Miniprotein binders against Mucin-6 (MUC6). Designs and how they scored, part 118

Target 1, 185 residues: Mucin-6 (MUC6), of Homo sapiens (Human) (q6w4x9r395to579)
Amino acid sequence: GHCSLEGGSFVTTFDARPYRFHGTCTYILLQSPQLPEDGALMAVYDKSGVSHSETSLVAVVYLSRQDKIVISQDEVVTNNGEAKWLPYKTRNITVFRQTSTHLQMATSFGLELVVQLRPIFQAYVTVGPQFRGQTRGLCGNFNGDTTDDFTTSMGIAEGTASLFVDSWRAGNCPAALERETDPCS
Below, E stands for the ipSAE of ESMFold2; O stands for the ipSAE of OpenDDE; V2 stands for 0.75 times the mean of E and O plus 0.25 times the DockQ between their complexes.

## First folded at step 22 (miniprotein)

Design cm22 (from bm10 with K77T E79T; at its last look DockQ between E and O 0.92; V2 from the best seeds 0.84)
Fold by OpenDDE base, look of step 22:
Structure cm22 (fold): chain B 185 residues (1-185), chain A 85 residues (1-85)
Amino acid sequence: as target 1 above (185 residues)
Amino acid sequence: SMKRIRVWIIVEGDPEKILEASDKIYEIAEELGVEVFVYIREEDGKLTVVIWVEGDEEKVKEFVERVREILKELGATVTVEEEEL
């Protein structure tokens, strides 16, 4: 499954459902029993301009019992608040520079993250087949059905992205705005 | 220097009611200067609320105590796990 966060406000789920939102919060991208140690992948969005529609991804966070790995738009990688030199390795996670513009977080448990630093901070999440039907968050449920991707954190299917996205907040933030559009546009 | 700690507060109860109280939780976090995440986790069809908090030991401990009181009033069951950073 491939999930993408592109163009500052566009998301494509594991099931290839595209949607758009404008939020300035931290959101759960991916939760799964397949992630060890209560792992969760989060996305941090912030204002990129003066209007409500000017929002962008500014960091990705992997949170577990032992780690809080943050990859930020300024190319700083931290774990548990401490800056780390690349390549950085934990027990089951490696963060390294893939290219001059891309960082990668590789794991031993079937999660891969690629972060594009320039010109736009973007993220690409890949999960193995073992995650099928077992994912939750903004990246959807990876069950091959796009119609139920907007399932809230409480298990309720929503028809619009705004309530769906808001349900996955992990911080104290304002409500998100939505527009369904092609993320490739 | 003061220790930094991370605490996981696992909350069992009505997730909706717990999340309704999240505003107060965030206010406390802001007051105390600690970092906090509040989100729902699902395991085997059961929903729990996770409160993740990190910061100076004394502040985090105060946070935990204050939040525990709020959750107690809601009738929730709370498990607290602490890790030193």
Scores: ipSAE 0.865, ipTM 0.938, lowest interface PAE 0.5, mean pLDDT 94
Fold by ESMFold2, look of step 22:
Structure cm22 (fold): chain B 185 residues (1-185), chain A 85 residues (1-85)
Amino acid sequence: as target 1 above (185 residues)
Amino acid sequence: SMKRIRVWIIVEGDPEKILEASDKIYEIAEELGVEVFVYIREEDGKLTVVIWVEGDEEKVKEFVERVREILKELGATVTVEEEEL
């Protein structure tokens, strides 16, 4: 399964459902029992342009009981809050520079992350077939059905991207009104 | 150098009420200078709130004590798991 986070805060879920949102927060991108040690992938969004509604991806965070890895446009890779030289390896995870503009996080548990650092910070999440029907977050539930990809953190299927995305907030965030004049359509 | 620790606070109870307290939890984190994430996790059909906090040992321990009091007033069951970094 493939999930993409592309410029302008566009997301395409594992079930190929596209959506866009306008938020400046840390969000749960992927949770699954297939991720070891209570692992989760998170996405950090911030303001990106002159418009109140322009937001973009600025970092991706992998967090588990064993690991904290932060990939940002500054190429910071952090396990305990400090920058790391690449390649960076743990027992289950390798982070390396794929090209001058792309980093890759490869894992032994079926998660692959490719991050484009320049010209626009974008991320591409790939999960193996063992993740089918076992994912939660902004990338959807990977069950082959787009109608319930907007399932909130409380397990409620929503019809709008904004309610779905806001339910997955994981960090200290500006109020919805500060991010845009009308956060709901 | 000062010792850094990481604490996972696993909170069982009404997730909506617990998340309503998140603004106060983030205010305490800012006051103490600790990094925090607050989010919902699901396991075997049960929802729990995770509060992940990292920073200076003394500040993180104060954070945990103050947050436990807030959560107890909400009727939540709290499990705390500490790691030294």
Scores: ipSAE 0.767, ipTM 0.888, lowest interface PAE 0.8, mean pLDDT 85
ESMFold2 (binder alone), look of step 22: mean pLDDT 86; pTM 0.857

Design cm23 (from bm10 with S22A D23E; at its last look DockQ between E and O 0.87; V2 from the best seeds 0.84)
Fold by OpenDDE base, look of step 22:
Structure cm23 (fold): chain B 185 residues (1-185), chain A 85 residues (1-85)
Amino acid sequence: as target 1 above (185 residues)
Amino acid sequence: SMKRIRVWIIVEGDPEKILEAAEKIYEIAEELGVEVFVYIREEDGKLTVVIWVEGDEEKVKEFVERVREILKELGAKVEVEEEEL
């Protein structure tokens, strides 16, 4: 399954459902029993301009019992609040520079993250087949059905992206705004 | 120097009611200068609310105590796990 966060406000789920939202919060991107140590991948959005529609991804956070790995738009990688030199390796996670503009977080448990740093901070999440039907968050449920991707954190199917996205907030923030999907995303 | 700690607060109860209290939780976190996440986790069809908090030990402990009181009033069951950073 491939999930993408592109163009500052566009998301494509594991089931290839595209949607757009404008929010300035930390959101659960991916939860799954397949992630060890109660792991969760989160996305941090912030204002990129003066209007409500000017929002962008500014960091990705992997949170577990043992780690809090943050990859930020300024290319700083931290774990548990400490800056780390790349390549950085934990027990089952490695963060390294893939290209001059891309960082990668590789794991031993079937999660891969690629972060594009420039010109736009973007993220690409890949999960193995073992994750099928067992994912939750903004990336959807990876069950091959796009119609139920907007399932909230409480298990309710929503018809709009805004309510869906808001249900996955992990921080204090205002309600997200829904916009039409750009076909160029 | 004061050591930093991370605390996981696992909350069992009505997730909707617990999340309604999230605003107050965030206010406490802001007041105390600790980092906090509040989110739902699902395991085997059961929903729990996770409160993740990190910061200076003294501040985190105060946070936990204040949050416990809030959750107690809601009738929620609370488990707390602490890790030193």
Scores: ipSAE 0.861, ipTM 0.935, lowest interface PAE 0.5, mean pLDDT 94
Fold by ESMFold2, look of step 22:
Structure cm23 (fold): chain B 185 residues (1-185), chain A 85 residues (1-85)
Amino acid sequence: as target 1 above (185 residues)
Amino acid sequence: SMKRIRVWIIVEGDPEKILEAAEKIYEIAEELGVEVFVYIREEDGKLTVVIWVEGDEEKVKEFVERVREILKELGAKVEVEEEEL
């Protein structure tokens, strides 16, 4: 299964359902019982300047009981807050430079993450067949059916990407400035 | 304290009610200067809310105490797991 996070906040799910959203938060990309030690993959989005007028991916986070691996657009890789030289290896995970513009996180448990650093920060998630029907998050449920890929964190299928994406927020998001600003601003 | 710790607060109860408290939980995190994630996880078909917090030991312990009181008022059952970094 393949899930992609591409410029302009475009996502294509494991079941090939494309969608776009505008949000500035940390979101759950992928949860699964196939990820050891309560593992989850998260995506961080932020506003990309006025000239861009959209949100974009700024980091990908792998979080588990033992690790918090962050790959960010500043091209720094950290685990548990400490910067790491590449190649970086744990028992189950190896992070290395795939090409001059791409980093790869390979794992022993069937998750693979490829991050394009330049010219635009993008991410590509690949999971093995053991994940089929056992995923949750922005990458969908990997059940072979696109009609229920917008399943919320509460397990409810929604018809719109906005409600689906909002349900997967995981972090302290910036205030909704448009809602809290002077109407004349 | 100069030590950093990480705590998982595993919350059982109505996820909608617990997530309604998320704004207050984030305000406490900002006040104390600790990093927080709040999200829903599925375990054996059951939904639980996870509150992951990391930072200075004294600040994280204060965060946990204040959040535990909020969760107690909501009738939620709480499991707390701590790890020294």
Scores: ipSAE 0.800, ipTM 0.904, lowest interface PAE 0.8, mean pLDDT 87
ESMFold2 (binder alone), look of step 22: mean pLDDT 84; pTM 0.829

Design cm26 (from cm5 with E27K E30R; at its last look DockQ between E and O 0.92; V2 from the best seeds 0.85)
Fold by OpenDDE base, look of step 22:
Structure cm26 (fold): chain B 185 residues (1-185), chain A 85 residues (1-85)
Amino acid sequence: as target 1 above (185 residues)
Amino acid sequence: SMKRIRVWIIVEGDPEKILEASDKIYKIARELGVEVFVYIRERDGKLVVVIWVEGDEEKVKEFVERVREILKELGAKVEVEEEEL
């Protein structure tokens, strides 16, 4: 499964459903029992301009019992609040520079993250087949059905992205705005 | 120097009611200068609210106590796990 966060406000789920939202919060991208130690992948969005529609991804956070790995738009990588030199390796996670503009977080448990730093901070999440039907968050449920991707954190199916996205907040923030568009268009 | 700690507060109960109280939780976090995440997670087929908090030990402990009081009033079951950083 491939999930992408592109263009500052566009998301494509594991089931290839595209949508757009404007939020300035931290959101759960991916939760799964397949992630060890209560692991979760989060996305941090912030204002990129003066209007409410000017929002962008500014950081990605992997949170577990042992780690809080943050990859930020300024190319700083931290774990548990401490800056780390690349390549950085934990027990089951490695963060390294893939190219001059890309960082990669590789794991032993079937999660891969590629972060494009320039010109736009973007993220690409890949999960193994073992994650099928066992994912939750903004990246959807990876069950091959796009029609139920907007299932909220409480298990309610939503028809629009705004309530869906808001349900996956991990911080105190205003309500997200939505515009359902194809990021490839 | 004061050590830093991370605490996981796992809350069982009505997630909606717990999340309604989240504004108070965030306010406490801001007042104490601790970092906090509040989100829903599925555990053992049940929805729980996770309150993740990190910061100076003294401040985090105070945060936990104040949050416990709020959650107690809601009748929620609370489990707390602490880790040293």
Scores: ipSAE 0.868, ipTM 0.938, lowest interface PAE 0.5, mean pLDDT 94
Fold by ESMFold2, look of step 22:
Structure cm26 (fold): chain B 185 residues (1-185), chain A 85 residues (1-85)
Amino acid sequence: as target 1 above (185 residues)
Amino acid sequence: SMKRIRVWIIVEGDPEKILEASDKIYKIARELGVEVFVYIRERDGKLVVVIWVEGDEEKVKEFVERVREILKELGAKVEVEEEEL
């Protein structure tokens, strides 16, 4: 399964449902029982343009009982608040420079994260087939059905990206502004 | 730097009711200068609210005490796990 965070605030879910939102917050991107130690992947968005409502991805965070790995657009990788030299390896996770512009976080539990640092900070999440039907968050539920990918943190399927995205906020921040759920509709 | 700790507060109960208290929780976090995440996750087939907090040991412990009182008043069941960084 593939989920992408592109073009600032554009997201494509594991079930290939595209959407965009405008929010300045940390959001739950992926939760799953397949991630050890209560693992979760989070996406951090901040204001990015001349318009007050323009936002873009500025960091990706992997949080578990053992780790808080932050990969940010300033190209610094930290774990538990301490900057790390690459390649950086824990028991189950390796973070390394894939190319001059891309970092990769590979794991033993079926999660892979590739981060494009430049020219635009973007992220690509890949999960193994064991995650099918067992994901929650902005990347959707990975059940092969795009109509319920907007399932909120309370388990309610919504028809709009705004309500869905707002339910996945993990911080004290304003509600996301929904412009379009399908740019080509 | 000064000693830092991380605490996980796992809250069982009605997540919507617990999140109604989030304004108070965030206010306490701002007053104490601690970093906090508040979010829902699934645990053992049911939804819980996770309150993750990190910062200076004294401030984090005060945060936990004050938040625990709020959650107790809501009738929520609370599990607390502390780690030194």
Scores: ipSAE 0.778, ipTM 0.889, lowest interface PAE 0.9, mean pLDDT 87
ESMFold2 (binder alone), look of step 22: mean pLDDT 87; pTM 0.871

Design cm28 (from cm5 with I18L A21V; at its last look DockQ between E and O 0.88; V2 from the best seeds 0.85)
Fold by OpenDDE base, look of step 22:
Structure cm28 (fold): chain B 185 residues (1-185), chain A 85 residues (1-85)
Amino acid sequence: as target 1 above (185 residues)
Amino acid sequence: SMKRIRVWIIVEGDPEKLLEVSDKIYEIAEELGVEVFVYIRERDGKLVVVIWVEGDEEKVKEFVERVREILKELGAKVEVEEEEL
C-alpha cells in the first residue's frame, strides 16, 4: 500500500483515493496493530500563507513507546527531542539520506517512509501486505475499497474529508477545510 | 538538571465524552509547558483515548495529576505508563 502527502494539502490513501484538506494540526496518518509498541505515524501541518487554504506539511512524526522520531522540513531529524546525525539507527528503524532532496525512514516491520524535502515538503508512506485491512488514519484502511476510506477514528463512515480528517487530530487545532480533488490532475 | 519523562495515559470509556474535555487537557499542557498529543486508537477491539505527554519530570507529573482529576470525574478507567528519556 502506498499513501502520499503531496502538494501541501493533497492526500492519496492506500486504496488510491485522492482528497484534499486544509488543516494546521498534527494528524494520525497511520495506526495499526502491525506497528510495534503502539506505533503511529503522524503528519504535522501548518500555515504556509495568509489564507486558510495556504497550508502545508511541515513535519512527519513516528511515535512509539520508545521513539519519537521527527523529520522536519528544515532537514532536522530528532528522536526524543535530540537532534540526530544521519544515518541514524534504532533497534528497528533507520533514517538516512536517500538523495540530496530525499530522506528515508526504513523499518524492520514493513513500514517505509520517504520524505521529499524540496521543492515541496512531501511524504510517501509504504506498508507491506501484512497491513492490509489493518490500517487506520488519514491514509485509510487499505482494504481495496475506496468508498470506506473516510472512516473516522470512531468507526463512522463519512462522505466528506473534513470530518474524517478532523477525527484523526492529535492536537488542538481548528477544523479542517476540504475539497475532494485528484492530486494528479 | 531536571530529567525529562514521557507518560502515556490510556483512557477507557466513551471516546466522545472523553474528547469533550480535551480542550482542558490542552490548556493544562500549555500552562505547564509540556508537549501533549490526544488521540483515539483501537486497543484489544476497544476504542481508547491516548494522552501522550512529554517534558520536565515535575511538570509532567503535575500534568498527570491534574488530568487524572478531570478523568476521575468522568468515571473513566485510566492507565498510566511512565518512561524516562
Scores: ipSAE 0.857, ipTM 0.933, lowest interface PAE 0.5, mean pLDDT 94
Fold by ESMFold2, look of step 22:
Structure cm28 (fold): chain B 185 residues (1-185), chain A 85 residues (1-85)
Amino acid sequence: as target 1 above (185 residues)
Amino acid sequence: SMKRIRVWIIVEGDPEKLLEVSDKIYEIAEELGVEVFVYIRERDGKLVVVIWVEGDEEKVKEFVERVREILKELGAKVEVEEEEL
């Protein structure tokens, strides 16, 4: 399964459902029982572009009981707040420079993350077949059916990306009600 | 104390009611200067709320105590796990 986070805040789910959203928040990208130690992959979005309402990916976070690995636009990789030189390895995770512009996080549990650092920060998530039907988050549920990829954190299938994305917020960020204060609306 | 700790608070109950207090939880985190994530995940076929918090030991312990009081008012079942960094 392949999920992508590309420029302009575009997301394509594991079931190939594309969508776009605007938000300055940390979101749950992927949860699954296949991720050890209560693991979750999260995506951090912030303001970008010429319009103050446009947002883009600025960091990806892998969080578990043992690790908090952050790969960010400043090209510094941290684990549990400590900067690490690449290649960086734990028991089940390796982070290394794939090319001059790309970093890769490879794992023994079927998760692979490729991060494009330049010219714009983008992320590509690959999960093995053991994840089929066992994912939750912005990357969808990986069940081969796009009709329920917008399933909220409460397990409710929505018809719009906005409600779906908002349900996956994981950070200290503005509520959806702030839309009416957006001068571009 | 200059010691940093991380705490996982796992909350079982009605997720809709638990999420209604998330703004209070974030306000407490900002007041105390601790980093926090609040999100829902599935555990054993049930939805739980995870509150992950990290920061100075004294501030994190105060955060946990204040959040426990809020959750007690909701009648929620709470599991707390502390990790030294």
Scores: ipSAE 0.813, ipTM 0.906, lowest interface PAE 0.7, mean pLDDT 87
ESMFold2 (binder alone), look of step 22: mean pLDDT 85; pTM 0.854

Design cm3 (from bm10 with E43R; at its last look DockQ between E and O 0.91; V2 from the best seeds 0.86)
Fold by ESMFold2, look of step 22:
Structure cm3 (fold): chain B 185 residues (1-185), chain A 85 residues (1-85)
Amino acid sequence: as target 1 above (185 residues)
Amino acid sequence: SMKRIRVWIIVEGDPEKILEASDKIYEIAEELGVEVFVYIRERDGKLTVVIWVEGDEEKVKEFVERVREILKELGAKVEVEEEEL
């Protein structure tokens, strides 16, 4: 399964459902029992212009009981607040420079994250087939059915991207504006 | 250097009621200068609220005490796990 975070807050889910939102928050991208130690992948969005409707990805965070790995647009990688030289390896995670413009976090548990640093900060999440039907978050539920990809953190299928996205907020932040969201753009 | 700690507060109860308190929880975090995440996770088919907090040990401990009292008044069951960074 493939989930992408591109451009001005465009997301494509594991089931290929596209949507856009506008928000400055940390959001849950992916939760799954397949991620060890209560692992979760999170995305951080911030203003990219003069309007709150101009937001973009500024960091991706992998959080577990053992790690808080942050890959940010300033090209610094930290774990638990300490800057790390690449390649950086734990027991089950390796972060390395894939190319001059891309970093990769590879894992032994079927999660792969590729972060494009330039020309704009974007992220690409890949999960193995063991994750099918076992994901939650902005990347959807990976059940092969796009009609319920907007499932909220409460397990409720929503018809709008803004309500779905707002339910996955993990920080103190304003709600996404419905009038500025377009799932097809 | 001041000691930094991380605390996981795992909250069982009605997630909607617990999240209604999130404004107060975020206000406390801002007052104390600690980093916080509040989100829902599924555990064994049940929804739980996770409150993750990190920062200066004294400030985090005060945060946990104040948040625990809020959650107690909501009738929530809490499990707290602390770790030094």
Scores: ipSAE 0.814, ipTM 0.908, lowest interface PAE 0.7, mean pLDDT 88
Fold by OpenDDE base, look of step 22:
Structure cm3 (fold): chain B 185 residues (1-185), chain A 85 residues (1-85)
Amino acid sequence: as target 1 above (185 residues)
Amino acid sequence: SMKRIRVWIIVEGDPEKILEASDKIYEIAEELGVEVFVYIRERDGKLTVVIWVEGDEEKVKEFVERVREILKELGAKVEVEEEEL
């Protein structure tokens, strides 16, 4: 499954459902029992301009019992608040520079993250087949059905992205705005 | 220097009611200068609310105590796990 966060406000789920939202806090991208130690992948959005529609991804956070790995738009990688030199390796996670503009977080448990730093901070999440039907968050449920991707954190299917996105907030956020837009357009 | 700690507060109860109290939780976090995440997670087939908090030990402990009181009033079951950073 491939989930992408592109163009500052566009998301494509594991089931290839595209949607757009505007929010300015931290959201759960991916929760799964397949992630060890209560692991979760989060996305941090902030204002990129003066208008409400000018929002962008500014960091990605992997949170577990042992780690809090943050990859930020300024290319700083931290774990548990400490800056780390690349390549950085934990027990089951490696963060390294893939290219001059891309960082990669590789794991032993079937999660891959690629972060494009420039010109736009973007993220690409890949999960193995073992994650099928066992994912929750903004990246959807990876069950091959796009119609139920907007299932809230409480298990309620929503027809629009706004309530869906808001349900996955991990911080104090204002309400998100949505637009039904193809990220590739 | 004061050591830093991370605490996981696992809350069982009505997630909607717990999340309604999240504004107060965030206010406490801001007041105390600790980092906090509040989110829903499925655990053992049940929807739970996770409160993740990190910061100076003294401040985090104060945060936990104040949040416990809020959650107690809501009748929620609370489990706390602490890790030293």
Scores: ipSAE 0.864, ipTM 0.938, lowest interface PAE 0.5, mean pLDDT 94
ESMFold2 (binder alone), look of step 22: mean pLDDT 86; pTM 0.860

Design cm9 (from bm17 with E43R; at its last look DockQ between E and O 0.89; V2 from the best seeds 0.86)
Fold by OpenDDE base, look of step 22:
Structure cm9 (fold): chain B 185 residues (1-185), chain A 85 residues (1-85)
Amino acid sequence: as target 1 above (185 residues)
Amino acid sequence: SMKRIRVYIIVEGDPEKILEASDKIYEIAEELGVEVFVYIRERDGKLVVVIWVEGDEEKVKEFVERVREILKELGAKVEVEEEEL
């Protein structure tokens, strides 16, 4: 499954459902029992301009009991609040520079993250087949059905992205705005 | 220097009611200068609220105690796991 966060406010789920939102919060991208130590992948969005529609991804966070790995738009990588030199390796996670503009977080448990630093901070999440039907968050549920991707954290299927996205907040923030558009447009 | 700790709080109960109290939780976190995430997670087929908190040991401990009181009033079941950083 491939989930992408592109263009500052566009998301494509594991089931290839595209949507758009505008929020300035930290959101759960991916939760799964397949992630060890209660792991979760999160996305941090912030204002990129003066209007409510000017929002962008500014960091990606992998959060678990043991780690808090942050990859930020300024290319700083931290774990548990400490800056780390690349390549950085934990027990089951490695963060390294893939290209001059891309960082990669590789794991032993079937999660891969590629972060494009420039010109736009973007993220690409890949999960193995073992995650099928076992994912939750903004990246959807990876069950091959796009119609139920907007399932809230409470297990309620929503028809629009706004309430769906808001349900996956991991911080104190205002409600998100939605526009259902093709992220490739 | 004070050591830093992380506390992982698992809260069982009505997730909606617990999340309604999240504003207070965030206020406490801000007051104490600790980093906090509050989010819903599924565990063992049940929805729980996770409170993830990190910071100076003394501040985190104070945070946990204050949050416990809030959650107690809500009748929630609380499990706390602490890790040293």
Scores: ipSAE 0.874, ipTM 0.941, lowest interface PAE 0.5, mean pLDDT 94
Fold by ESMFold2, look of step 22:
Structure cm9 (fold): chain B 185 residues (1-185), chain A 85 residues (1-85)
Amino acid sequence: as target 1 above (185 residues)
Amino acid sequence: SMKRIRVYIIVEGDPEKILEASDKIYEIAEELGVEVFVYIRERDGKLVVVIWVEGDEEKVKEFVERVREILKELGAKVEVEEEEL
């Protein structure tokens, strides 16, 4: 399964459902019982352009009981707040420089994260087949059906990306926005 | 204390009511200078609200006590799990 976080807050889920949103928050990208020690992957978005609503990815966070690994657009990797030299290894996780522009977090539990640092900060999440039907978050539920990928943190299928994304907030921040420029509104 | 701790507050109850309290929870975190995440997770077939908090031990313990009182008034069941890093 593949989930991508690209430019202007574009997301493609594990079931290939594309969407875009506008928000400045930390969001739950992936939760699964397949991630040890209550693991979760989170995505951090911030304002990126001239309009108040333009947002882009600025960091990816892997959080578990023992680790808080942050890969940020300033190209610094931390675990539990301490900067780490690459390659950085724990028992189950290795973070290393894949190329001059890409970092990789490889794990023994079927999660792989590739982060493009330049020219635009983007992220690509790959999960093994054991995750099928076992995921929650912005990357969707990985059940082979795009019609319920907008399932909220409370288990409700929504018709709009903004309600879905808002439900996955993990920090104190504004709700995700949709913008319309309909002149009849 | 200079000790840094991480605590998970696992909250079972009505998630909508619990999340309505999140503004107060974030306000307490800002006051005490602790880092916090509040999110929903599935655990043992049920939805729970997780309040992840990290910071100075004394401040985190004060955070936990104040948040526990708020959650009791909402009728929530609370489990607290401390991790030392």
Scores: ipSAE 0.822, ipTM 0.909, lowest interface PAE 0.7, mean pLDDT 88
ESMFold2 (binder alone), look of step 22: mean pLDDT 86; pTM 0.856

